VH-VL binders against Mitochondrial intermembrane space cysteine motif-containing protein MIX23 (MIX23). Designs and how they scored, part 29

Target 1, 196 residues: Mitochondrial intermembrane space cysteine motif-containing protein MIX23 (MIX23), of Saccharomyces cerevisiae (p38162)
Amino acid sequence: MVDNRRTFTAPQSLLETNLTFPNDEPSLTTITVTRERCVDPSLIDSFLRFLRHGSDDIIRQKLNNYRKGSINGKNKCKEFLKQELYPNWQIRNNIISFCEKEAAEMKNETDQQCGNNKKTTAEPLIDARIDPYAARERAEKQEAQYKDWTKVTEWVANNRKIEQILTSTTEGILRQNCEQNNDYLKEFTQFCKDNS
Short names: E, the ipSAE of ESMFold2; O, the ipSAE of OpenDDE; V2, 0.75 times the mean of E and O plus 0.25 times the DockQ between their complexes.

## First folded at step 12 (VH-VL; framework fv_oberotatug)

Design t8 (from s2 with heavy chain S54K, light chain S93K; at its last look DockQ between E and O 0.78; V2 from the best seeds 0.00; counts 0 for: pae E 13.3 > 2)
Fold by OpenDDE, look of step 12:
Structure t8 (fold): chain C 196 residues (1-196), chain A 121 residues (1-121), chain B 107 residues (1-107)
Amino acid sequence: as target 1 above (196 residues)
Amino acid sequence: EVQLVESGGGLVKPGGSLRLSCAASGFTFSDAWMSWVRQAPGKGLEWVGRIYSKTDGGTTAYAAPVQGRFTISRDDSKNTLYLQMNSLKTEDTAVYYCTTARWSGFYFDYWGQGTLVTVSS
Amino acid sequence: DVQMTQSPSSLSASVGDRVTITCRASQGISRYLSWYQQRPGKAPNLLIYKASSLQSGVPSRFSGSGSGTDFTLTISTLQPEDFATYYCQQYNKYPWTFGQGTKVEIK
């Protein structure tokens, strides 16, 4: 099994804020994501909650603070986006994408194992004679793998939905406080391309 | 098979020190968050402290009663978790369990058999 | 600190009975609750995590429910090996805390 893992660190700008973070994991600023942690996303969820803690109100407050010092308000908005917001979004998306990729691999692995069992229709009979429990164990293992795959897939779907809602809401705030006609989601997409 | 084996428990006088060890096997120890949980004789379970995996920063957290007196550490090269206990008190008397939270970090999916620490004059 | 209060502290039941144990948190802990079983003279074993998720290898007669402050562990049909002490644990806030335990005894 290819030991796929990726380490993510919260943006420094988030750590330097006087924000009150959730008390569940106050010291979690770095997380290594693995397949196993996608299957049980408890720790990832904690980290994502930490990253998502920048509520709309906090964002509004930050943007308002930039407007009050106003001659360069537009420039400050741009800095906020590039230095804080977009990096935060990117990290969250990358984590979700990691698990999405793992889910795909899990499915492929399981499908291959099931396919091989169909081709060896002659071997299961031989194996059943040698070990009557082997077939059952194999079936149980496969079922467990598909169950895990389903869990990860559902988790990914849910978190994609959450991210869509959050980014859309934030975009609305940005349009109100920065540039009204700007497509911030498109800008973010470009940001990700430039920083990939 | 996942195994956790505690050692180092024994009798110690108040104010004394003791170091517990937990040998881990059967899983990738270096990725697991580890915790100590204790149980006084005839009493319930009490969380003592937690240590992150090194890859997650390796930070520790402690319960208030042991804060400043107990230190959790790990040696990933030896698959071993440690609990250094200083300034021991009578109320520290308990069976100390080594626990894993292999993936979640929060709930303990495996426990050792425990080692008894008795603090008595 | 988040206080976890289990009810009852002890109960007597017979094999085949439905057993229900409750755990109440002093403040909202969402679904960040786990249940453990401890047999006499043994280490605890994880039964349920995230309030309702069954740990692998645990019999399906065990189930968990609840969110926020009120949680329940249910044993649908009590088996001889289920006579033990059960603990809830919250991990929503540091310090992590356990309930005082519920001892399930044979009637």
Scores: ipSAE 0.798, ipTM 0.911, lowest interface PAE 0.7, mean pLDDT 91
Fold by ESMFold2, look of step 12:
Structure t8 (fold): chain C 196 residues (1-196), chain A 121 residues (1-121), chain B 107 residues (1-107)
Amino acid sequence: as target 1 above (196 residues)
Amino acid sequence: EVQLVESGGGLVKPGGSLRLSCAASGFTFSDAWMSWVRQAPGKGLEWVGRIYSKTDGGTTAYAAPVQGRFTISRDDSKNTLYLQMNSLKTEDTAVYYCTTARWSGFYFDYWGQGTLVTVSS
Amino acid sequence: DVQMTQSPSSLSASVGDRVTITCRASQGISRYLSWYQQRPGKAPNLLIYKASSLQSGVPSRFSGSGSGTDFTLTISTLQPEDFATYYCQQYNKYPWTFGQGTKVEIK
């Protein structure tokens, strides 16, 4: 079994702000996401809330600050998108995608483990006859593994929905305050290609 | 199975220093967030401080009564958490527990058996 | 600091009783509350996290509920091994704080 992990750091623009957070602890600016943290996502949820609060939740204020701070007639929206918003969206997307990949791997590994045990069915049958407590424990472990897969899958689905709502709302605000006919989500897709 | 074993407790005079150790096994120590919690004899639990994993920044935080006197550190190559206690006071007398948040972040999954520190003249 | 107040400070109960312990926070902590059990002479162990989520290996007779400022731990059918001191702990706002404990004694 391959032990996957990935470290994420909050964007610099967010690290320079003062925001009120859940837990009222000095901000956690870097997180390492692992399979285990996907199964119990309290820390990931806190980090995602931090990222969302520092971007989409305050986007109108962010846009106004960019406009007020630039009197020389520059297009401030493009700078805001490339420097602040799209990097924030990318980090959130990558965190959710990491757990989505881990869920798929968890199911694949559990299914293969059950398949390997099926090929050695005589051994499990003998084990249960000789040591019924060991057979019971094996069955309980398999059930627990599928339960963990379900937890992560549901968390991923919920967070994909949240992201869709947030990015759709933000796109509406961008159309209202920046370029009306721009496809911001397609532009974000291109940003992700350009920035790995 | 997860095991946390504290050591280094003992009798020390006020103003003295002591270093506690916590040996960890049964989990990936380098990923874990670690804390110290203490319990004065016959009293309740009090959080002392915590240290994040190095991959999550390695920062520390402390409860006000110990700020500036206690220092938490870790050695990931030895799977060991440390608590350096300086300028000890009689109110620091307690059983000191090593705890881990592991994957959950902000609550304490597993606890060691504790080591007694007695600060008395 | 968020003050955590447990009620009662102690109680007497018989095996088979339903036991309820209350924890009240001095300000809203959402669902960021955990419960611990400490048997005499032993280290604490985690029972409940995020107000109502059961830690792996904890018997289903334990349950937690609540949100905001008022939380409860319930033991549906008290067993001999459940005579212990129970602590709540909030992790919504630094510093993380514990309740003063509730001792559950055999009647």
Scores: ipSAE 0.000, ipTM 0.534, lowest interface PAE 13.3, mean pLDDT 82
ESMFold2 (binder alone), look of step 12: mean pLDDT 91; pTM 0.934

## First folded at step 14 (VH-VL; framework fv_oberotatug)

Design v1 (from t5 with light chain S53D; at its last look DockQ between E and O 0.37; V2 from the best seeds 0.00; counts 0 for: pae E 7.5 > 2)
Fold by OpenDDE, look of step 14:
Structure v1 (fold): chain C 196 residues (1-196), chain A 121 residues (1-121), chain B 107 residues (1-107)
Amino acid sequence: as target 1 above (196 residues)
Amino acid sequence: EVQLVESGGGLVKPGGSLRLSCAASGFTFSDAWMSWVRQAPGKGLEWVGRIYSSTDGGTTAYAAPVQGRFTISRDDSKNTLYLQMNSLKTEDTAVYYCTTARWSGFYFDYWGQGTLVTVSS
Amino acid sequence: DVQMTQSPSSLSASVGDRVTITCRASQGISRYLSWYQQRPGKAPNLLIYYASDLQSGVPSRFSGSGSGTDFTLTISTLQPEDFATYYCQQYNKYPWTFGQGTKVEIK
C-alpha cells in the first residue's frame, strides 16, 4: 500500500499572533496527515482549530488595525488576504481534501473486498462452512473497514460545512472592512488555482 | 504485533539519577507520539511526559512534578524511547510505563509492562 | 489542571451484572476522554477513546458515553476477566490527567 502522507505547516503569520487558545498546543505548527489520522482525526482537529483562529472578532481586529495604520488601507487588506487569510484557508481545505480522497479510496477497497467480481486478490474465498472462524474474522474486518470509512466521510462532511460557514462569515467581514463589492470567494478560488 | 519493553528500573538513592529505556517494535516508531506514565505502588496513573513524533517536530512536554528534572528523548534509528531522571525524590517511586499513541498522540493505545523505580535512602 | 473524579471509587458486582462507572471533569473537555482497564499486576489497556469510540479488539460489552464534563463507562454484562481497576483520562488540556480509578471487585 502506497503510504500516502502529506505534511502541512501553519503560516508564519499565525505564529506571530499573541492569541492564546485554550487547550491548543502552540507548539504544533506542523502535522503529517495520513489515512490513520483521518480515521482518528483528533490531531488533525487540534491543528484545524489552531488554524481557524477563533472568532470573527479577531479578523475584524486585524483588519481594523490595517485600516487605521496605513493611508493605503486597501493595499494592506490585499496583503492580508494573500499572505495570511487565503493561505490559511487553502491549508485547511487541503487537509480536508486529503481525508476526502482517503475516504474514497477506503470505499473502493471495501467494495472490492465485499464481492465485486474480480477474484484477483489472492485471498482464497474462505468457505464459511469450512472455516467458520475465518469467515467471522473476515466479516469483522469488513465491518471495521466500513465503520472507518463512515467515520472519515462524516468527518469530511462536517468540516466542509464548518469551512463554508467560516468563509462566508469572513467574506461578510471583508466586504464591510475592505471592498464592499468584491467577491472574495471567487478571489480565493483563483488564489488556489494560482498556488496549486 | 506492537511491543513496548521497558528497562533500566531499579533502586536509587534520593538525589540520584536513572535512565529508562523503552524498546519499541511492531509499528513505525518514527511516526508515533510516545509518552511515559507512572504508577506509585497501590496508587493511580500519572502522566509524566510526552514527545512528538519526529515528523511532527519531536517536541516534549512534562508534568509539573518532574519538570526540569526529567528529560524524554527518542532514537528513531534504534526504535527506542528514553526517560532521563535526575534529582530523584522518594515520591518518584513508581512503575514507569512506556506508552505509544500511534495516530492521535493524545491517548495511549499500547503500553509496556513497566519497569519499577524505587527511590529510597 | 483539569481534575478528573471517578465514581464510585470501588464497587462489588457479580458476573452478568451491568456495571456503570462515571467520570467528571472539573471543566469542559469536549469528548477528549479515554478509558483504560488495568488488571491486577498488569499494565493498563485502552478501552475507549474520544468518549465513545471502542478500541480495536475490545469486546462490545464495553461502551462509553458523554461529553463536556460528565462521562460514563458501561459494561453491559460483566465477565470474569472484567474484574479490574478502570481509569478515565482527559487529553483536552495539558497536563493530561487521570481519574483516581474505580476498582470493580467480585461480589
Scores: ipSAE 0.635, ipTM 0.844, lowest interface PAE 1.0, mean pLDDT 90
Fold by ESMFold2, look of step 14:
Structure v1 (fold): chain C 196 residues (1-196), chain A 121 residues (1-121), chain B 107 residues (1-107)
Amino acid sequence: as target 1 above (196 residues)
Amino acid sequence: EVQLVESGGGLVKPGGSLRLSCAASGFTFSDAWMSWVRQAPGKGLEWVGRIYSSTDGGTTAYAAPVQGRFTISRDDSKNTLYLQMNSLKTEDTAVYYCTTARWSGFYFDYWGQGTLVTVSS
Amino acid sequence: DVQMTQSPSSLSASVGDRVTITCRASQGISRYLSWYQQRPGKAPNLLIYYASDLQSGVPSRFSGSGSGTDFTLTISTLQPEDFATYYCQQYNKYPWTFGQGTKVEIK
């Protein structure tokens, strides 16, 4: 397997909070994501739940607390977005994108091994007749690799859907409690360019 | 070949202390999550605690019955996991297993043969 | 905490039998379930993770299935070395918990 890895650290605002989290996991302040962790995503799922709980899940509480500390109120929304929300969204997006990249690499590796990049991918007829154990081993390896690719691809698709739901819901709450005419998703896209 | 060898078990009186060691070989120890799992005589398996790999921050977590009494540490230069056990109780009597999750989290892909800790008056 | 309940607690079987062990979680755990084998007087060893994936070196007669709350371990053709106690473990939500075990004995 390819030993590619990337480390992610929770935003400082979550590290300073005294909030109770639903997973009841002892603080998982950093993770290192690898291909194997994309294939069995239990660690990544725990970290994403931690990030989501500390941001989108409690956004109304977060916005209310910012209003208590500000005379203007609306200016504090921009600070909250840039200092807490957008960094959290970015980390989650980057984690999902890492596993998406690993899935693409897994497919490319398997396609090259099986010759799926060429029209003529058939193995020589005599290969199985000469060494039937080698032919069987090839088929089993190919099946296992596509199984892993499928698992990661489905996980990526599911988490992209979750993020879309969360960010759409949060945008609605921001329009109700902050600037109604702001394009928060466009602003987040620009935030990612400015901070990457 | 992955090998985990526990040592340091023995007889100890209630309230006493004991330090267990687990020598590891055959894998990159600094990338591995390590755990202690115990099994009281004639009973099932019970997770004791874990330490994340150094690359994942090296933090610890413990099961409620041992929280505040047991401390897990690791020395990556010696490929060794430790369990410091303080304020021992008779219900801590068990075989203690060193375990690892080399590539994926939260399950235990390799186990040592265990070391017996007996806590008795 | 997620409680893991195995069924049966014990069973008697002959070499060559198909053996099925069930593990039920008190709440949904997706596919985050592992199975372990412990032979008498020996340490446990991992058989299956992610509900159905075989650990390296585990014979193909072992298989796992399930998701959510209901999981099974199947031994298609029981061998003499398979007489052992089997444990399931969930790893969806901390703390990680084991089933009480299923002892498979020679009949």
Scores: ipSAE 0.037, ipTM 0.640, lowest interface PAE 7.5, mean pLDDT 83
ESMFold2 (binder alone), look of step 14: mean pLDDT 91; pTM 0.930

Design v2 (from t5 with light chain S53D N92D; at its last look DockQ between E and O 0.57; V2 from the best seeds 0.00; counts 0 for: pae E 6.3 > 2)
Fold by OpenDDE, look of step 14:
Structure v2 (fold): chain C 196 residues (1-196), chain A 121 residues (1-121), chain B 107 residues (1-107)
Amino acid sequence: as target 1 above (196 residues)
Amino acid sequence: EVQLVESGGGLVKPGGSLRLSCAASGFTFSDAWMSWVRQAPGKGLEWVGRIYSSTDGGTTAYAAPVQGRFTISRDDSKNTLYLQMNSLKTEDTAVYYCTTARWSGFYFDYWGQGTLVTVSS
Amino acid sequence: DVQMTQSPSSLSASVGDRVTITCRASQGISRYLSWYQQRPGKAPNLLIYYASDLQSGVPSRFSGSGSGTDFTLTISTLQPEDFATYYCQQYDKYPWTFGQGTKVEIK
């Protein structure tokens, strides 16, 4: 099995802020994500929580500081978006996408084992009549795999929903404090394309 | 098969020092978060400290009672975890368990059999 | 620190009984809870992680439930090898903390 892994590092701009971060994993600034860590998302959740620390109030505060401190408040807003906010969003999305991809692969593997796809790798069909224990073990393994797939799928769905809520809320704040008529989600999409 | 084997325990006087070792096998040691958990005689479990995997930065954290006295380190080339214990106190008397968290890092999926440390005058 | 309180501290049961152990956290810890079994004179073994996920190799008679502050470990049908001390552990916040333990004794 190709050991699929990807390393993510928090943006430096987040580390340089005087913001109080949750004290659960203050030193966790880099994580390597694997399938196993998608199945048990405890570590990923901790990292995402850290990345999501920018509550609406914090974002408002940062934007207000930019507006008050500079004649070029609009320019500072753009810098904030490009240097801090969009990179943060992108990292979170990339992590979720990694697990989503793993879930898809898990499903494919499970389907293949259940005979839905042409058995290219002939593990001998254990006749349950010949070895009932082997058959049971296989069934248990398949059930466990299905369970894991379901868990990851649900986790991905939930986190996608969370991200949608967060980005939508933040967009509202940005429209109020930066440019009222700007499509920030579209801008973010373009940002991701440019930095992929 | 995952195996953790502790060594280095023994009798030591208060104020003394001791170094525990944990030899790991059966998994990719460099990817695993490692922890020490101790258990005083007839008492419950107490987390001592943890060290991140090398891939995740290798940072350490300690419980308050051992902070500044104990140091956790790892040698990935030897698949070995260490616990350096300095300024030992009678209340440090316990069985010390080496534990691994292969994936999550937060819970302990495998435990060694433990090594007894007795701090007594 | 997050305090973990287990209930009961000890219980007597017979083979075949349903056993329930509870763990309460002093603050919300989401699902970041694990359960361990320790037999006399042995090292602990992981039973449950993430509140309800069964560790590989652990019998299906063990189950975990709960979120937030209240958690439960259930043994559906107690077996002779299940007489042991059980511990919950939170890993939501540092320092990581254990419950005081629940000893399951033979009636």
Scores: ipSAE 0.677, ipTM 0.857, lowest interface PAE 0.9, mean pLDDT 90
Fold by ESMFold2, look of step 14:
Structure v2 (fold): chain C 196 residues (1-196), chain A 121 residues (1-121), chain B 107 residues (1-107)
Amino acid sequence: as target 1 above (196 residues)
Amino acid sequence: EVQLVESGGGLVKPGGSLRLSCAASGFTFSDAWMSWVRQAPGKGLEWVGRIYSSTDGGTTAYAAPVQGRFTISRDDSKNTLYLQMNSLKTEDTAVYYCTTARWSGFYFDYWGQGTLVTVSS
Amino acid sequence: DVQMTQSPSSLSASVGDRVTITCRASQGISRYLSWYQQRPGKAPNLLIYYASDLQSGVPSRFSGSGSGTDFTLTISTLQPEDFATYYCQQYDKYPWTFGQGTKVEIK
């Protein structure tokens, strides 16, 4: 059996800050995300917390530091966005999207096994009257996968809500302290297309 | 069947050293996060330290009381986890458990039987 | 550090009783809490993770609930083999910390 997996590394700018983040894992700068880690997301949540704390949570401090000694603070805002904020947002979005994709695959796999679709599937039905051990074992696995799918789906929905709140709050701060007429969320979308 | 078997415990004087081993079987050791947890006689459980899987960088972290004195290492070719304990104190007297941490979290699925370390004059 | 406080420290109960053990965290830990059983002379074993999910092979009479700071382990119908000390452990915030334990004595 071959598991899907993807490795994520914190942005270089965050690794260079020397900030102390209380209650964070002291050596967690890279994670490998797998389906199992989406099902129990404690590691992913710790990494997301690290990323969020090093960016959106301290956004005003970051902006003030960039404006120190600068005549044109607007240009420093643009540099901050491209070098620090948007890469951080992208990593968080990609992690959430990975788990979303795993949840969808998990549901498709289970639906095919239990015959929810009307088309032929490769996996045979197990008759408990002929092999009661195999039938019982498969039913238990199917039930566990639906529970796992539900857990990942709820985690994804919650984290997309968190990201929406954080990025909306940060956009408001950017409009106050940088270019007011800029659509930062649309700019981020373009950043992601340019840096896929 | 997952098995964890600790060895190397014994009596040692304060300031001395010991090296604990944990032989693992029944799972892919190189993908596992491993921890040491200890329990002083008649007391509760205390996390000592952990080492990530080799695939996650193999880095270590330690609880404050043992930082700088204890070193965790792993040998994936031998499926063995190690705890090097230096500058031992009487407060280090405990049963030491080798534990697995699933690659999805820091709860401890499987535990060894423990090995007793006694630090006494 | 997140302090984990269990209540009660010990209790006596009869076979068939419903037993409830509580665990309180000094900070919010979401649902990242596990429960362990340690029988006399034995190593601990995992009962529950993610606050409420049973480890494979754990009897259904064990259940967990809670989130945030307040968590509960329940044994619906106490059995003779449930005589043990029970520990909660948080795995949300470094360092990983355990409760002080709850000893369940069957009389």
Scores: ipSAE 0.107, ipTM 0.667, lowest interface PAE 6.3, mean pLDDT 83
ESMFold2 (binder alone), look of step 14: mean pLDDT 91; pTM 0.929

Design v3 (from t5 with light chain Y50W; at its last look DockQ between E and O 0.36; V2 from the best seeds 0.00; counts 0 for: pae E 9.9 > 2)
Fold by ESMFold2, look of step 14:
Structure v3 (fold): chain C 196 residues (1-196), chain A 121 residues (1-121), chain B 107 residues (1-107)
Amino acid sequence: as target 1 above (196 residues)
Amino acid sequence: EVQLVESGGGLVKPGGSLRLSCAASGFTFSDAWMSWVRQAPGKGLEWVGRIYSSTDGGTTAYAAPVQGRFTISRDDSKNTLYLQMNSLKTEDTAVYYCTTARWSGFYFDYWGQGTLVTVSS
Amino acid sequence: DVQMTQSPSSLSASVGDRVTITCRASQGISRYLSWYQQRPGKAPNLLIYWASSLQSGVPSRFSGSGSGTDFTLTISTLQPEDFATYYCQQYNKYPWTFGQGTKVEIK
């Protein structure tokens, strides 16, 4: 059965933490993302909020805990990055990318159904001249699909902006508390390539 | 044709227990998030708690006034949601609604007819 | 907890009137707001989710708007079946909370 869905699980380190979160949030340890959940994104948003609050929002607490667990606390930053932060960033990126892919597929499907290929002979005007009720029904379908595509595209753009703000802020904190001259964003890119 | 039918309401003295059931049909129950919402007579709506779908891990959450006293469970083989209510107080008197968020979000797209729970001495 | 305050608590209107109900959150909730209708003696039913998306089967005379803390429900042309109590609900921060309700009565 062909089913466009993908399951994401919160990083184990986040599941095992007893850190205090700033907002009361029902725990959601695993999410299955589908096109429908991209169109109605409240569940995905709650999961992203959980991931963000358990990492970037409490980054200073996380870094302090790793320093207490090591004689050489700055060397423990690399462990924190690879065990907790980069996996968390990757999960968030993968969720956003899944919905971005679904938006592209929605647009392609809508374009094909409405005869956006100008070489087809089955255009809406031809259908309206033969069966005006069928033509009206198709126009209503197209409008509904376009509204869904717009909703997901706007959600993706907003969440990519949020991720950029959070990761830039976190990079600054990492430079202050860990290796000052490290390029954390390039490291993350390599982490994602190595752990795809 | 989504249908939710609550049962098990009635009169109970303070400190007593009661178990509510909600029979579900017309959708894939195991994929659905389920909630209980209550309404005291002449008052507004109050979320009681929820249980995630079995697909999404099946965990529960509760509103503070019922935490530790109420337990939500589900039986996917019977398409049934349960609310076990212990240590009942007069403040728990309400119509209890079974609700679902079948697709996404933490809002309630389908509601049962409700079952009345009266807690009085 | 996020407190939801509806205004007005009740109103009287005639069939055909345009009705606007507001809902204010005590803190920002983005667009995570739903609206419900409860007719006398019946269970609530969902009208609007995500601030402005109409639930399937809801007449187009209902509309919602807003983001952040201020939200509105509008009934463009009130019908006899619209005399009911209306509730907003936020789902941005646990616990999920409802407004106190707005009763729409026949004038």
Scores: ipSAE 0.006, ipTM 0.570, lowest interface PAE 9.9, mean pLDDT 82
Fold by OpenDDE, look of step 14:
Structure v3 (fold): chain C 196 residues (1-196), chain A 121 residues (1-121), chain B 107 residues (1-107)
Amino acid sequence: as target 1 above (196 residues)
Amino acid sequence: EVQLVESGGGLVKPGGSLRLSCAASGFTFSDAWMSWVRQAPGKGLEWVGRIYSSTDGGTTAYAAPVQGRFTISRDDSKNTLYLQMNSLKTEDTAVYYCTTARWSGFYFDYWGQGTLVTVSS
Amino acid sequence: DVQMTQSPSSLSASVGDRVTITCRASQGISRYLSWYQQRPGKAPNLLIYWASSLQSGVPSRFSGSGSGTDFTLTISTLQPEDFATYYCQQYNKYPWTFGQGTKVEIK
């Protein structure tokens, strides 16, 4: 099994915030995501919380600080977006996408195990008549795999929803504080394409 | 099967030093956060310290009573967790358990059988 | 530090009984709570994580509930092998802390 893993590092700008979250250690600036960590997303959730760093008020405050400090407030907004906000969003999306991909692979694996009732030579179809325990173990394993797949799928769906809400809310804030007619979500999409 | 096997416990005088080892098997050790938890005779459980996986930075955290005296380290090539204990005190007398949080990092899904450390004059 | 207080410290029960153990945190810990079982002379075993999630391999007679400051471990039908000491643990804030334990004894 190709050990699929990916390491993510939080932007340095997040470390400057005095925000303390449960189990957020300033030292947890890097996380390696694996399938197993998608199944048990405890660490990923902690990392995502850190990245999401609180309420829209923090973003407002940052934007206000940028606007007050420079004659060219528009330029500062652009810098904030490109250097801090969009990279942050991209990291979160990439993490969720990683687990989404893993879920898809898990499904494929489960389907293959259930569908290959054809006698391919390699694993002797344990005749349930010969070893009822083996059959039971196999069934239990399949059930566990299905459960894990469902868990990851639900986690992905929930986090996609959260991200949608967060980005939409933030877009509203950006329109109020930067450019009112700008499509920031579209801009972010382009940002991701350019930095992929 | 996941296995954690502690070793290195024994009798030591106050002010002495001892190094505990924990041999891990049955899982990808390098990805797991590891912790030490101790239990004084007839008492409850006490968290001693934690070490991140190497892939997550390998940082350590300690309980206040052992801070500055105990050091947790790991050798991923040997699948081994260590607890270096210096300046031992009588109150450090306990069974020391090696624990793993394979994926979560926070709760201990597997425990070793423990090794007894006795600090006595 | 977050203090974890278990109640009761000990209880006597019979096989087949419903047993309830509570754990109270000195401050809100959300759902960052786990439960462990320790049989005499043995290492602890994880029962519940995230306040209510059952660890794989643990019998369904065990259940956890609660959030914030008040948590409960329930054994629906006590079995002979369930006579042990139970500990709650918070992992919301460092240092991680355990409750003092609840000893379940045979009546």
Scores: ipSAE 0.524, ipTM 0.815, lowest interface PAE 1.2, mean pLDDT 89
ESMFold2 (binder alone), look of step 14: mean pLDDT 91; pTM 0.929

